# Ledger of designs, part 5: VHH binders against WD repeat-containing protein DWA2 (DWA2)

Target 1, 350 residues: WD repeat-containing protein DWA2 (DWA2), of Arabidopsis thaliana (Mouse-ear cress) (q6npn9)
Amino acid sequence: MQGGSSGIGYGLKYQARCISDVKADRDHTSFLTGTLSLKEENEVHLLRLSSGGSELLCEGLFSHPNEIWDLASSPFDQRIFSTVFSTGDSYGAAIWQIPEPYGQSNSSTLECVASLDAHVGKINCVLWCPSGNSDKLISMDEQNLVFWSLDSSKKSAEVLSKESAGMRHSLSGGAWNPHDVNSVAATSESSIQFWDLRTMKKNNSIERAHVRNVDYNLKREHILVSADDESGIHLWDLRKTKFPVQELPGHTHWTWAVRCNPEYEELILSVGTDSAVNLWFASASSEHKTSESPVEASRQRVNPLLNSYTDYEDSVYGLAWSSREPWIFASLSYDGRVVIESVKPFLPRR

## First folded at step 4 (VHH)

Design T4 (from B3 with L100Y Y106F; framework vhh_7b18_3)
Fold by ESMFold2-Fast, scan of step 4:
Formats: sequence, C-alpha cells, structure tokens
Structure T4 (fold): chain B 350 residues (1-350), chain A 119 residues (1-119)
Amino acid sequence: as target 1 above (350 residues)
Amino acid sequence: QVQLVETGGGLVQPGGSLRLSCAASGFTFSRYAMGWARQVPGKGLEWVSYISSGGSTEYQDSVKGRFTISRDNAKSTVYLQMNSLKPEDTAVYYCAKGPYWDEYSFDYWGQGTQVTVSS
C-alpha cells in the first residue's frame, strides 16, 4: 500500500475498478472509489488530497450493499453519486447521498436517493448531465438508453424515455456532450452513435469497430476522443467524421479508457490492458492552429507520447483527472491501489 | 492461483481448420468473460474473440465468419474453432480471462500456443 517509484499511494483492503473525481468539491481535490468484493461487505471511500499535496486521506468510509462496477459523482452536488453494481445474478444502478457534514461525518451509512429500475440486462454506465440539467441522467445497458429525471426531495427517479439501439447492437458505454446537453454519444460493436435526447433518435454515427470508450474535449466543441482494440486512440472532428483528425499509436494491448483534461485541451490520458497509463499531447485538439511552416508543425508532433506510467502490480481500470487541480490525476489498479500523479512537468505553455 | 492452459496449436495448410482449447482453474469459471488474443512476430498483441459469462460473442473483423468462440462451464474450458485458415493467421494464440462483465479487456493470460499456417 505504499507509493511506487512516483506519486502518492492509498490502499483499499479489497479489489476495486472504479474511481471518480468529486467535480462539485471546489475546495479540495477529492475522489470517490468503490470496492468489488464478492464475499465481504463493499465500501465507498471519500479520498481527499492534503493541503500540502503530500498525502491522500480518507475523509469518509461508507458501507455499500453490493460489488461496485461503475461509479460517477454528481457534477453539481458533492454529496451525490451513482453506482452500477452486481448482486451476482442481476445488475442494478442507484443514486446515493453521503451523510452530513460532507467529509466530516463519522457515519458509515449511505442514503439511497433513487433506484434506477428500468434495466433487465447488464448495465454499463450512468451518465450525469454536465450543464444546466443536474436533475437529468442517462443509463445504458447492452441494448437500451434510458433517460431519467431525478427528484432528490421525493427520493425518486422517473423514466422520461427508453429507446433500443437495436437487437444486434451491443452498447458498451458513452459520454454526455458537455457543449450540447441534447446530445449523447454511445459506443457499440460497430459504431459510435450520436443520439438527440429531444427525440431519442440516433442523428448520425461514426463507423468504428469495437470502440471501448469515448470522451469529449471540454474546451473544443467539436472534438471527441475514442479508444478501440484494433488501432488505438483517435481524435474526431464531429463536423468531418469520415476520417479522424489525429491518430495516437495507443497501447501494446487494446485501450480500455481515455480521459480528456478539463483545462488543457491537448492533454489526454489513456489506459490499456497492458496496465500502462499513457499521457498524450494531441496537437489536433488545439483551438488555435499554428501558422508555422510544415517543418515546424512536424517538430511539434514528433512524439505525441509525453509520459508512460507503468509501476502497477495489477490491471488499471480506474482513471480520473482532478477538476480543481487539473495537473493531477488518480489511477486505480484492480488490487485496490490508488495512485495520485502530477503532470506539471508536461503542461503546455499558455 | 489463476491458471490458463492452451492446447490445440500446430501446423496446418491454408484453408484448413484447428480447434484451440483452454483449460481454466483457480476461479469460478462461469462468472467470467473469456477470450482469445494473438501475437504475430513484429506486431503487437491483437484481440481475436470474446465470450461473455452469458454466452454473447464478439469477433475481430478479420476473423468474423471463420472463427467461432464457445465455452463449456461444466469443464471450465473455452474453445476457439478456426476455419478457412490463412497464412496471416500465423501467430501465438493466448487464452485470457476478463474481469467479469467487461467483454473487451483481460486481467490474466495463458502461456500461449503456436499456430502456423503454411503450405
């Protein structure tokens, strides 16, 4: 449970695969992580980076009834988060609330705000509306998208609409567009699908096999990053989707997740099944293109890989940037080890 | 300890068939997704096929229609039936275990078995 060759370490007692930045915590760099234990009670840990940045402290430890396969914090309320969980024989998703005072209570009891009971099959994710509609959620199973309205005061969630992606389209995940609250991207076996939430219909798609993860650039309205198991990482301009605007070489094995930096539009994190966490510089994400000669432009893109983090004893599945301190990220390996890293040496010049 | 042992590799002529088997132990086999990946000399490791705990399957485009993945939970074994083999299919084939419901990743690997397709 020690830090490796770099970064700050924190050890959970049990296996874990999901970690989320607490986006609504504006005072501290904080993360929520949940355990995956089949025979023991499961836990959610609220982790806070110390004021000096030298320690990761547990400021809350909460009991969770089932093994946690996905976890996402509310972008507007630091006490609220979702989990996707398995009971062994079925799947569920629910919205939970941390006891008051946030980060100061010694209570281990989470309050269930709402159960998301619209799925019969395997649930992949819960997505929170990123702007203006904090009461709206999307949940996805392998075939269906479900659009929800959350009422925390009534402790209920209502289905606004439920649509099928088609019987032979296996959904694997998605991302809510931070620049258009009416748009969500869903990954499938053969494409990235773009859905209009006003009509609950697919507007367009990018043909790409075995896309595992997508993320939107928070600064550039039209840039989407995808990860797949054949050709690695692609940057897409959604206005011209026939070809990607940039390809990054990816991992030796397939890429499981990609995360765009919330402040530095060129910085992307990726994680592969080889347990490497890679930090990339993607020049095509820049708002202002240089007017430099082709030779100078080529020098800027000579090596897009800025750094590779490889000091892990088990597979890395969890990855989150800090919204408060965007030069910081957390990674989580399956053995329950959380590592905090700083990318300050690699920041682009402003 | 998780153990995955591949068998069934060998030399075959183009257009021929092989069936690979992977015997698994050290975990509750029926609860986990299983798959196959291959490594060609000079190339990185590439995913071939995936089968979920519920029996749903996925294939790389270059093997669709030619390869079939299946599992026998009573025997804790996953299989890869390879038909219409091409010289490009020559590789070391690895059996791999997934982390339960993630059908596109693996956390444990076997030692590999060599498949050579040549006339």
Scores: ipSAE 0.000, ipTM 0.147, lowest interface PAE 20.3, mean pLDDT 81

